# Ledger of designs, part 33: VH-VL binders against q8ixk2r445to577

Target 1, 133 residues: q8ixk2r445to577
Amino acid sequence: FFGMLQNKGLTDYCFDYNPPDENQIVGHQVILYLCHGMGQNQFFEYTSQKEIRYNTHQPEGCIAVEAGMDTLIMHLCEETAPENQKFILQEDGSLFHEQSKKCVQAARKESSDSFVPLLRDCTNSDHQKWFFK
Short names: E, the ipSAE of ESMFold2; O, the ipSAE of OpenDDE; V2, 0.75 times the mean of E and O plus 0.25 times the DockQ between their complexes.

## First folded at step 20 (VH-VL; framework fv_traxivitug)

Design i04 (at its last look DockQ between E and O 0.85; V2 from the best seeds 0.00; counts 0 for: pae E 2.3 > 2)
Fold by OpenDDE, look of step 20:
Structure i04 (fold): chain C 133 residues (1-133), chain A 120 residues (1-120), chain B 107 residues (1-107)
Amino acid sequence: as target 1 above (133 residues)
Amino acid sequence: QVQLVESGGTLVQPGGSLRLSCAASGFTFSKYWMTWVRQAPGKGLEWVANIKQDGSEKYYVDSVRGRFTISRDNAKNSLFLQMNSLRPEDTAVYFCAREGYQSMYYFDSWGQGTLVTVSS
Amino acid sequence: QSVLTQPPSVSVAPGKTARITCGGDNIGWKYVHWYQQKPGQAPILVVYYDSDRPSGIPERFSGSNSGNTATLTISRVEAGDEADYYCQVWDRSYDHVFGGGTKVTVL
């Protein structure tokens, strides 16, 4: 699966990654923004290693969850996907992070009405449902 | 260090044409969206046009569509703005700006600008 | 098309806090960016994605965005902070949009 990773509950919002510059492509937070269909910062791939890859840069970035965090941070992909980079995109659209045993939910950014994907306890909320478009 | 240097701004008569250039250095030019923003004397900032990394997509503010053409030469690290059918209201300092990496949401670097004056 | 509304001017005493607002319908649903422009100079990005701060920008500069109003806050204002400040958003329908700008005067 590849393309825009769009949220079901938060209509018209997609995974979005915008590193500050070409030399700092990892270590920053994945956000949500209006789906625009232009690729680039909104182009992701779900791989057979259960990675969510930011597939617009070499070396490629993979979404990771750092210890004790509930945010999605971009790391470099590895030959063998580390545990903190493994996600299960379920048939029902839920995006499950294996290591934390939590689901990715579209949520409001702290102190802002903007949105980010955050790890939360798994629910039946459409805000935890995602699909590639 | 990121540097953007505009040139080409001068005095032209209404209906005239002018081509602005922006020389980029200090970064991989071909990996960024680039944009032109203008500022009329004593006025605010107005987005004019932007262009995708490979030049395959171009977008314009309505008031310049059909008259202005944005282009780029990645081999020469250069951004251009061809301005035709110029009007007095096009008088402004024109800035070239780099958009955020892999993004077209904000402008993280700006040139000093070049003044275009359209007057009879 | 989207319109961003800023107050034309804000006056603040040195050491005090300046707040510059940027109004727009449901602007809190969009990411807002802020630029500082001093006379005769190019704009400088001072806040992006509502509240993130570029490297080199003092912590005195902060941003928030909620509802219909984004706010740039400059704490412990210095004489050097006197400038015009512009908010900006990107909209997939309306491309890039700037606010009208706010002149910040340090008294």
Scores: ipSAE 0.552, ipTM 0.880, lowest interface PAE 1.2, mean pLDDT 93
Fold by ESMFold2, look of step 20:
Structure i04 (fold): chain C 133 residues (1-133), chain A 120 residues (1-120), chain B 107 residues (1-107)
Amino acid sequence: as target 1 above (133 residues)
Amino acid sequence: QVQLVESGGTLVQPGGSLRLSCAASGFTFSKYWMTWVRQAPGKGLEWVANIKQDGSEKYYVDSVRGRFTISRDNAKNSLFLQMNSLRPEDTAVYFCAREGYQSMYYFDSWGQGTLVTVSS
Amino acid sequence: QSVLTQPPSVSVAPGKTARITCGGDNIGWKYVHWYQQKPGQAPILVVYYDSDRPSGIPERFSGSNSGNTATLTISRVEAGDEADYYCQVWDRSYDHVFGGGTKVTVL
């Protein structure tokens, strides 16, 4: 899959990545923002290795969750996808993180009304359902 | 170091034309949306226009649409603003600004501006 | 988002806290960015995405955004913080919108 990764429950919101500059794409958090497609920052590729790639930049970034964390952070992609970079996009739209056994959910950022994708216990909530457009 | 240097601001009569330039250095110019923001003397900031990385999309504030044209030359790391049918209300310092990497939400680097005065 | 409302001025004693508000309908659903501008100078970005700071901006600059109000907070205000401060959002319907600006005076 290739395009903007949109949330079903939080309608019209997409994965959105905004590193400080072209030389510092690693280590920053993925956010959610209104889908617009006007920049390159809302375009991601879901690969056969179960990666979510930020491939509009070279070297490419891959979304990861570090041990003990619930935030989605950008890492560099590797030749073989590490376990913390593997997400299963299931037929029902759930986005399952293999290593943690948790699902990606659209959640309100602490201290603001902004939204971010976070790992949470898997449920049938539409806030845990995702699709490419 | 990111550097943006505006030029071309001068005194022009109402109805006249003027072309502003902005020379960029210290970053990969073609990877960023670029913007003009203006500030009338003693007043606040007003966004004027922006342009996509490859120049294929351009947006303007209503008050300048049809009179101003933003453009860029990625081979020369240059941003331009062609201003036609100038009015006294266009009198301002015009800043060149870089938007965020691969986005168009905010302005992370600014030039020092060039003054345009429109008066008879 | 068509209008962002800021108070025209705020006065703060050195060492105290300045709070600069930016009002807009459901602004909490947008990311708010803040700029400092000293007289005769270009603006500089001091806070972006509501609460993040660019490199080189001291920790005493912070931001929050919820409901209809975003706030820039400057703790332990110094004389060098005297400037105009602008909030800004991106809105697909109106593109970039700035607030009217707030002059911070350090007494």
Scores: ipSAE 0.566, ipTM 0.876, lowest interface PAE 2.3, mean pLDDT 91
ESMFold2 (binder alone), look of step 20: mean pLDDT 92; pTM 0.944

Design i05 (at its last look DockQ between E and O 0.81; V2 from the best seeds 0.00; counts 0 for: pae E 2.3 > 2)
Fold by ESMFold2, look of step 20:
Structure i05 (fold): chain C 133 residues (1-133), chain A 120 residues (1-120), chain B 107 residues (1-107)
Amino acid sequence: as target 1 above (133 residues)
Amino acid sequence: QVQLVESGGTLVQPGGSLRLSCAASGFKFSKYWMTWVRQAPGKGLEWVANIKQDGSEKYYVDSVRGRFTISRDNAKNSLFLQMNSLRPEDTAVYFCAREGYQSLYYFDSWGQGTLVTVSS
Amino acid sequence: QSVLTQPPSVSVAPGKTARITCGGDNIGWKYVHWYQQKPGQAPILVVYYDSDRPSGIPERFSGSNSGNTATLTISRVEAGDEADYYCQVWDRSYDHVFGGGTKVTVL
């Protein structure tokens, strides 16, 4: 799949990535923002290797979760996807991170009205359901 | 180092035309939306126009739509603003600015500006 | 379009904390960016995405955004922080909007 990765429960919000510049795309957190499709920063690809790729930039970025963390951080993609970069987009729309055994959830940042995707224990919440648009 | 250098600001009569240029260096110009922001003497900042990386989409503040045209030449790392039917209210310092990488949200680098004065 | 309201001025003693507000209906649902402008100079970005700092901006500059108010906070204010400060958002209707600006005086 390729396009804007939208949350079902938090309507009209999409994955959104904003590195400082074209030479610093690694190590920054993925956020959620209102879907608009005007910037390349809202387009991602879900690959056969179960990666979520930021592929409008070269070299391509792949979303990862570092050990012991719950935040989605950009890494460089590798030929063979590392386990921390594998997300299973299930038929019901849940986005499962196999290494951590947790699901991606739309969550509000602490002390803010801004939203981010975070790993949480899997539930049936629409805030854990995702689809490409 | 990112540099943006504006030129072309001068005194013009109402109803006249003027073209502003911005020379960019120190970054991959074709990967960024570019913008013009203006500031009337003693006043605040006002966004004027921006243009997509490949020039295919252009947006304008209502007060200049139909009179101003933003354009870019990626081979020459240059941004332009063609200003027609100028009014005294267009008198301002015009800044060239770079938007965020692959986004439209903010302006991370600015030139020093060029002064346009529209007066009889 | 969204209207952003800033106080015209703020005075602060050296070493104290300055707080500059930016008001707008539901501004907490938008990312707010802040610029510093000294007389006769171009603006520079000091905070973006509510609370992130560009390279070279000291940690004394911080930001928050919730409800109808975003705030730029400058702790341990120095004389060199005296400037005009503007907030800015990107509107969903594809427009950029600036606040009217706040003059910070260090005295």
Scores: ipSAE 0.563, ipTM 0.866, lowest interface PAE 2.3, mean pLDDT 91
Fold by OpenDDE, look of step 20:
Structure i05 (fold): chain C 133 residues (1-133), chain A 120 residues (1-120), chain B 107 residues (1-107)
Amino acid sequence: as target 1 above (133 residues)
Amino acid sequence: QVQLVESGGTLVQPGGSLRLSCAASGFKFSKYWMTWVRQAPGKGLEWVANIKQDGSEKYYVDSVRGRFTISRDNAKNSLFLQMNSLRPEDTAVYFCAREGYQSLYYFDSWGQGTLVTVSS
Amino acid sequence: QSVLTQPPSVSVAPGKTARITCGGDNIGWKYVHWYQQKPGQAPILVVYYDSDRPSGIPERFSGSNSGNTATLTISRVEAGDEADYYCQVWDRSYDHVFGGGTKVTVL
């Protein structure tokens, strides 16, 4: 699966990654923004290694969850996907992070009306449902 | 260090044409969306046009569509703005700006600008 | 068409806090970016994605965005902060849009 990773509950919002420059493409937080269909910062791939890859840069970035965190941070992809980069995209649209045993939920950014994907306890909320478009 | 240097701004008569250039250095030019923003004397900033990394997509503010053409030469790290059928209201300092890396949302680097004056 | 509304001017005493607002319908649902421009100079990005700060920008500069108003806050204002400040958004429908700008005067 590849393309825009769009949230079901928060309609018209997609995964979005915007590193500050070409020399700092990792270590920053994945956000949500209006789906625009123009690729670039909104182009992701779900791989057979259960990675969510930021597929517009070489070397490629993979979404990771750092210890004790609930945010999605971009790391470099590795030959063998590390445990903190493994996600299960279920048929029902739920995006499950294996290591934390939590689900990715569209949520409001702190002190803002903007949105970010955050790890939360798994629920049946549409805000935890995602699909590629 | 990121540098953007505009050139080509001068005095032209209404209906005339002018080509602006922007020389980029200090970064991988071909990896960024680039944009032109203008500022009329004593006025605010106005987005004019932007162009995708490979030049395959171009977007314009309505007031310049059909008259202005944005282009780029990645081999020469250069951004261009061809301005035809110029009008007095096009008088402005034109800034070359880099958009965020692989982003369409903001401008993280700006040139000093070049003044275009359209007057009879 | 999306319109961003800024106050034309804001005056602040040195050491005090300046707040510059940027109004727009449901602007809180969009990411707002802020630029500082001093006379005769190019704009400088001072806040992006509502509240993120570029490297080299002092912590005195902060941003927030909620409801219909985004705000750039400059704490402990210095004489060097005197400038024009512009808010900006990108919308998939309207491309890039700037506010009208706010002149910040340090008294």
Scores: ipSAE 0.498, ipTM 0.869, lowest interface PAE 1.4, mean pLDDT 93
ESMFold2 (binder alone), look of step 20: mean pLDDT 92; pTM 0.941

## First folded at step 21 (VH-VL; framework fv_traxivitug)

Design e01 (at its last look DockQ between E and O 0.05; V2 from the best seeds 0.00; counts 0 for: pae O 9.9 > 2, placed apart)
Fold by ESMFold2, look of step 21:
Structure e01 (fold): chain C 133 residues (1-133), chain A 120 residues (1-120), chain B 107 residues (1-107)
Amino acid sequence: as target 1 above (133 residues)
Amino acid sequence: QVQLVESGGTLVQPGGSLRLSCAASGFTFSKYWMTWVRQAPGKGLEWVAHIKQDGSEKYYVDSVRGRFTISRDNAKNSLFLQMNSLRPEDTAVYFCAREGYQSLYYFDSWGQGTLVTVSS
Amino acid sequence: QSVLTQPPSVSVAPGKTARITCGGDNIGWKYVHWYQQKPGQAPILVVYYDSDRPSGIPERFSGSNSGNTATLTISRVEAGDEADYYCQVWDRSYDYVFGGGTKVTVL
C-alpha cells in the first residue's frame, strides 16, 4: 500500500513526518496532522516486509520503535527489516508492533496539545485503528 | 549552507510592473515548496505566495491574486515573482523563503530581502 | 484560522521571563511557529511545531499551545533578545497567517 495513513478515531488525521532538512531524516519522531496530501511528508508505503516506509526520500526511511520506548522514530530501511521496524496492519485496522506486542494509538503529546502516534497496550479503541487512503 | 538571495527590488510607478528573482543554493531546490513573504516599512509580516516543488500549484494572498505570478526554474535554482498593476500598498521588503523539507507548514530559511517602493 | 492576535509590545527586565501570546480560536489544534526579527534583518525561526527548537536556538526559548492561546516563553532574557516576535500557522486552505507581531523590549 502507498498513501496517507489515517486514524479512524482521530478523524482526518494522518501520519506526518517533518525532519529538519533533506540531510537529517533519521532519529526524529513521527507526528499526526490534518490530512492534506500536499506535502510528500504524509505519504508512506506499507511493504510486504511489514515496514512503514518514508519512501518519498532516498535513501528510504522506515518507522521504528527503539527498545523500551513508545515513540515512532525514523530509521533507515535495511535490506531485511529489523524486528523493531515490523508492524502488522490487521484486518480490524489495528497496527500491531511485533517486537513490543503493542498497538499504535493516536495520542496527545505530553509536552503540548499536538497529536502523535504512540505504542500502547492493545485495545479495541478507534484511536488504535488505521487505514490507507 | 542554505542561501537565498533576492534581487530586482527598485522604485516603480503605480500601475507599473516589476520582476523579483531569488537565487537559491546549499540545498536541493526542487525538493522544497518556495514562498514570498513581504513586510511594509514599520509593519508586520505578510505571506504573499508560494509554489509547489514542480511549479504545478501556485497560491496567493487575496490582495495580490490576479496581479502577481510566482514561478520557478528548477534547472537554475531560481524563484521569481512577477508583479503587475503595482499599488502604493505593495511597497515592502520582499523576502524569499524556503518551506520545510517535503512539508509546507513554516519557513525555515529566509533571504535578506529586496525593497520594492511603489510611488509617484 | 484567519486571525492571530498578539500584544503589540512586552517589556521585561534582564534575567526575567518574557511571555508572548498568540490568540486564535482553537489554535491549540494547530501547530504554531515563531519567528524572531531584529531591526533591519530577516526573520529567523526560533520555535516550530508549538515547542520544538531549530539547531542553534538556545533552550531559553520554549513554546506551548493549548486551547485558544499559544505562548512563546523566553527565560533569563538577555539584551540580545530584544526584537519583534511573530507567531504563524498554516491552514489546509493554503493560507499562512502571521500574528501582528510583538515588540519585546529589555529594560
Scores: ipSAE 0.603, ipTM 0.877, lowest interface PAE 1.9, mean pLDDT 92
Fold by OpenDDE, look of step 21:
Structure e01 (fold): chain C 133 residues (1-133), chain A 120 residues (1-120), chain B 107 residues (1-107)
Amino acid sequence: as target 1 above (133 residues)
Amino acid sequence: QVQLVESGGTLVQPGGSLRLSCAASGFTFSKYWMTWVRQAPGKGLEWVAHIKQDGSEKYYVDSVRGRFTISRDNAKNSLFLQMNSLRPEDTAVYFCAREGYQSLYYFDSWGQGTLVTVSS
Amino acid sequence: QSVLTQPPSVSVAPGKTARITCGGDNIGWKYVHWYQQKPGQAPILVVYYDSDRPSGIPERFSGSNSGNTATLTISRVEAGDEADYYCQVWDRSYDYVFGGGTKVTVL
């Protein structure tokens, strides 16, 4: 699967990554932004290694969850996907992070009109449902 | 200004039925999930039921499932709670509440409530 | 089965800080919302998404959530802050879950 990764509950919002430096794409937080399909900021790929790859730059970036964190951070992809970069996109649309056993949920960023994907307890919320478009 | 006004609360005997209404104004009603929350006298808040914008999804607390039905009429900006087979433990102030827009299940607006008393 | 535990009451002197806790297993992995309810009135949302504040709610109201405890903090407490406060989350099994409520008394 590849393309825009869109949230079902938070209508018209997609995974978005816009690093400040094109030559250093890792270490920043993945956010949610209005789905526009323009440029490269909203192009992601779900791989057979259970990675969510930011497949627009070399070296390739893969979404990871750092220890003790609930945010999605861009890391470099590895030949063998590390445990903290493994996700299960299920048939029901839930995006499950294997290591934390949490689900990716669209959430509002504090005191702003911005949104971010965060790890939370898995629920039946549409805010935890995702699909590629 | 967002307004929610509940009505229909009254005294009813156990086993009886009652229909509550909530009149909404000051916002686009059809864009929001709507919820009923109740509060027994001197007790805390208890979620009862909520309904999706288009009415296609409805969810209930276990204790009322099969007895209560939540519904809405978006053309009339109205929320309803049909309560059947009422029990004394259903006695409470019933609040109509709006869920936050594109939110993660909080209630940003509440009515003043309507009292339902179930007693012999 | 999911239970949110609040202290039944909290007493605070005017001008001081009140802290109301909401306990739950791994509650830090859930968004917690807080409501204020004064006698005979409807609840009012005072904090949502753990720490966001609705328009019109004073900055004296703040929230935090980590581990097994969410906390509503009311700084520079006023007499008008005397009320019941409820925490609330969404749960897969129980849908909406409220805490038992905390009565805040301003001494």
Scores: ipSAE 0.006, ipTM 0.616, lowest interface PAE 9.9, mean pLDDT 90
ESMFold2 (binder alone), look of step 21: mean pLDDT 93; pTM 0.951

Design e02 (at its last look DockQ between E and O 0.07; V2 from the best seeds 0.00; counts 0 for: pae O 9.2 > 2, placed apart)
Fold by ESMFold2, look of step 21:
Structure e02 (fold): chain C 133 residues (1-133), chain A 120 residues (1-120), chain B 107 residues (1-107)
Amino acid sequence: as target 1 above (133 residues)
Amino acid sequence: QVQLVESGGTLVQPGGSLRLSCAASGFTFSKYWMTWVRQAPGKGLEWVANIKQDGSEKYYVDSVRGRFTISRDNAKNSLFLQMNSLRPEDTAVYFCAREGYQSLYYFDSWGQGTLVTVSS
Amino acid sequence: QSVLTQPPSVSVAPGKTARITCGGDNIGYKWVHWYQQKPGQAPILVVYYDSDRPSGIPERFSGSNSGNTATLTISRVEAGDEADYYCQVWDRSYDYVFGGGTKVTVL
């Protein structure tokens, strides 16, 4: 799949990535923002290796969760996807992180009213349901 | 390292035309949306126009639409603003600015500005 | 449509904390960016995405954004922080909205 990865429960919010500059695309957090489809920062590819790729940049970025963390951070993609970069987009729309056994949920950022995707225990909440648009 | 240098600002009569230039260096110019922001004397900042990396999309504040044309030359790392049918309210310092990488949300680098005065 | 309201001025003693507010309807759902402009100079970005700092901006500059108010906080204010400060948001209609600006005076 390729497009904007949208949340079902948090209506009209999409994955959004804005690194500081063209040379610093690794290590920054993925956020949620109102879906707009403008620019290149809301387009992601879900691959056969279960990666969520930020591929408007070379070398390509892949979303990862570091051990013990709940935030989605950009890493470089690798030839074989590491376990921390593997997400299963399930038939019910849940986005399951294999290594942690947790689901991606739309959540408020602690320091503001802004929203971010975070790993949480899997539930049936629409805030844990995602689809490509 | 990032440097934006505007030029072409001068005194011009109402109804006249003027072309502003911005020379960019220290970054890959063709990878960024570029913008013009203006500031009337003693006033706040106002966005004027922006242009996509390849020049294929251009957007303008309502007050200049149809009168101003933004353009770019990626081979020369240059941004331009063609200003026609100038009015006294166009009097301002015009800043060249770089937008965030691959986004449209904010301006991370600014030039020193060039003063345009529209007066009889 | 969108209007961002800033106080026209804030006075602060050296070493104290300045707080500059940016008011807007439901601004907490938008990412807010802040610029510093010294007299006769270009603006510089000091905070983006509510609370992130570009390289070279000291940690005493911080930001928050909740409800209808975003705030730029400058702790341990120095004379060199005297400037105009603007908040800014982006709208999907390609509408960049700046606040009216706040003049920070350091006594």
Scores: ipSAE 0.383, ipTM 0.824, lowest interface PAE 3.7, mean pLDDT 90
Fold by OpenDDE, look of step 21:
Structure e02 (fold): chain C 133 residues (1-133), chain A 120 residues (1-120), chain B 107 residues (1-107)
Amino acid sequence: as target 1 above (133 residues)
Amino acid sequence: QVQLVESGGTLVQPGGSLRLSCAASGFTFSKYWMTWVRQAPGKGLEWVANIKQDGSEKYYVDSVRGRFTISRDNAKNSLFLQMNSLRPEDTAVYFCAREGYQSLYYFDSWGQGTLVTVSS
Amino acid sequence: QSVLTQPPSVSVAPGKTARITCGGDNIGYKWVHWYQQKPGQAPILVVYYDSDRPSGIPERFSGSNSGNTATLTISRVEAGDEADYYCQVWDRSYDYVFGGGTKVTVL
């Protein structure tokens, strides 16, 4: 699966990554932004290794959850996907993080105009449902 | 300005029925989940029921399931709570509350409430 | 099913900082919202999504959530802040759960 990773509950919002430096793409938080399909900021791929890859030039970035954190941070992809980069995109649209046993949830955070994907207890909320478009 | 005005609260005997109404104004009613929350005298807040924008989904706290029915009329900007088989423990101020738009289940606007007293 | 535990009361002097805790198992993995309720009035949302603040709510009100405890912090407390405060979450069983409430008294 690849393309825009869109949230069902928070309508018209997609995974978005816009690092300040194109030459240093890791270490920043993945956010949610209005789906526009322009550029590379909203293009992601779910791989057979259960990675969510950011479609950039080499080296490739993969979404990870750092220890003790609930945010999605961009790391470098590895030959073998580390445990903290493994997600299960289920048939019902839930995005499950294997290591934390939490689900990725869309929500407003920190600012009234900002939305982010965060790890939370898994629910049946549409805000925890995702699909590629 | 968002306004929610509850009505219908009164004294009723155990086993009786009562219908509460909430009149909404100042916002597009049909775009929001709506909720009833109650508060027994001197006690805390308790969620009672909520209803989806189009009324296709309804959820209830266990203690009222089968006795209470939440409904809405979007054309009239109105929320309702039909309460049957009322019990003394249902005595409370019943608040009408709006859930946040595209949010995760918080209540951003509340009415002043209407008092329901169930007593013999 | 979930239980949120709040202290029944918190006393604070004017100008000082009040902290109201909301305890729950792994509550840090839930979204916590906070409401202020003054006697005879409807509740007012003061913090949502752990730390976001609605328009019109003073910056003195802030929230945090981590581990097993969410906290509502009221800095530079005023007499008008005396009220009951409730935390609230939504759980996977489609229940909206409120804490027992905390009465904040301004001394």
Scores: ipSAE 0.010, ipTM 0.624, lowest interface PAE 9.2, mean pLDDT 90
ESMFold2 (binder alone), look of step 21: mean pLDDT 92; pTM 0.941

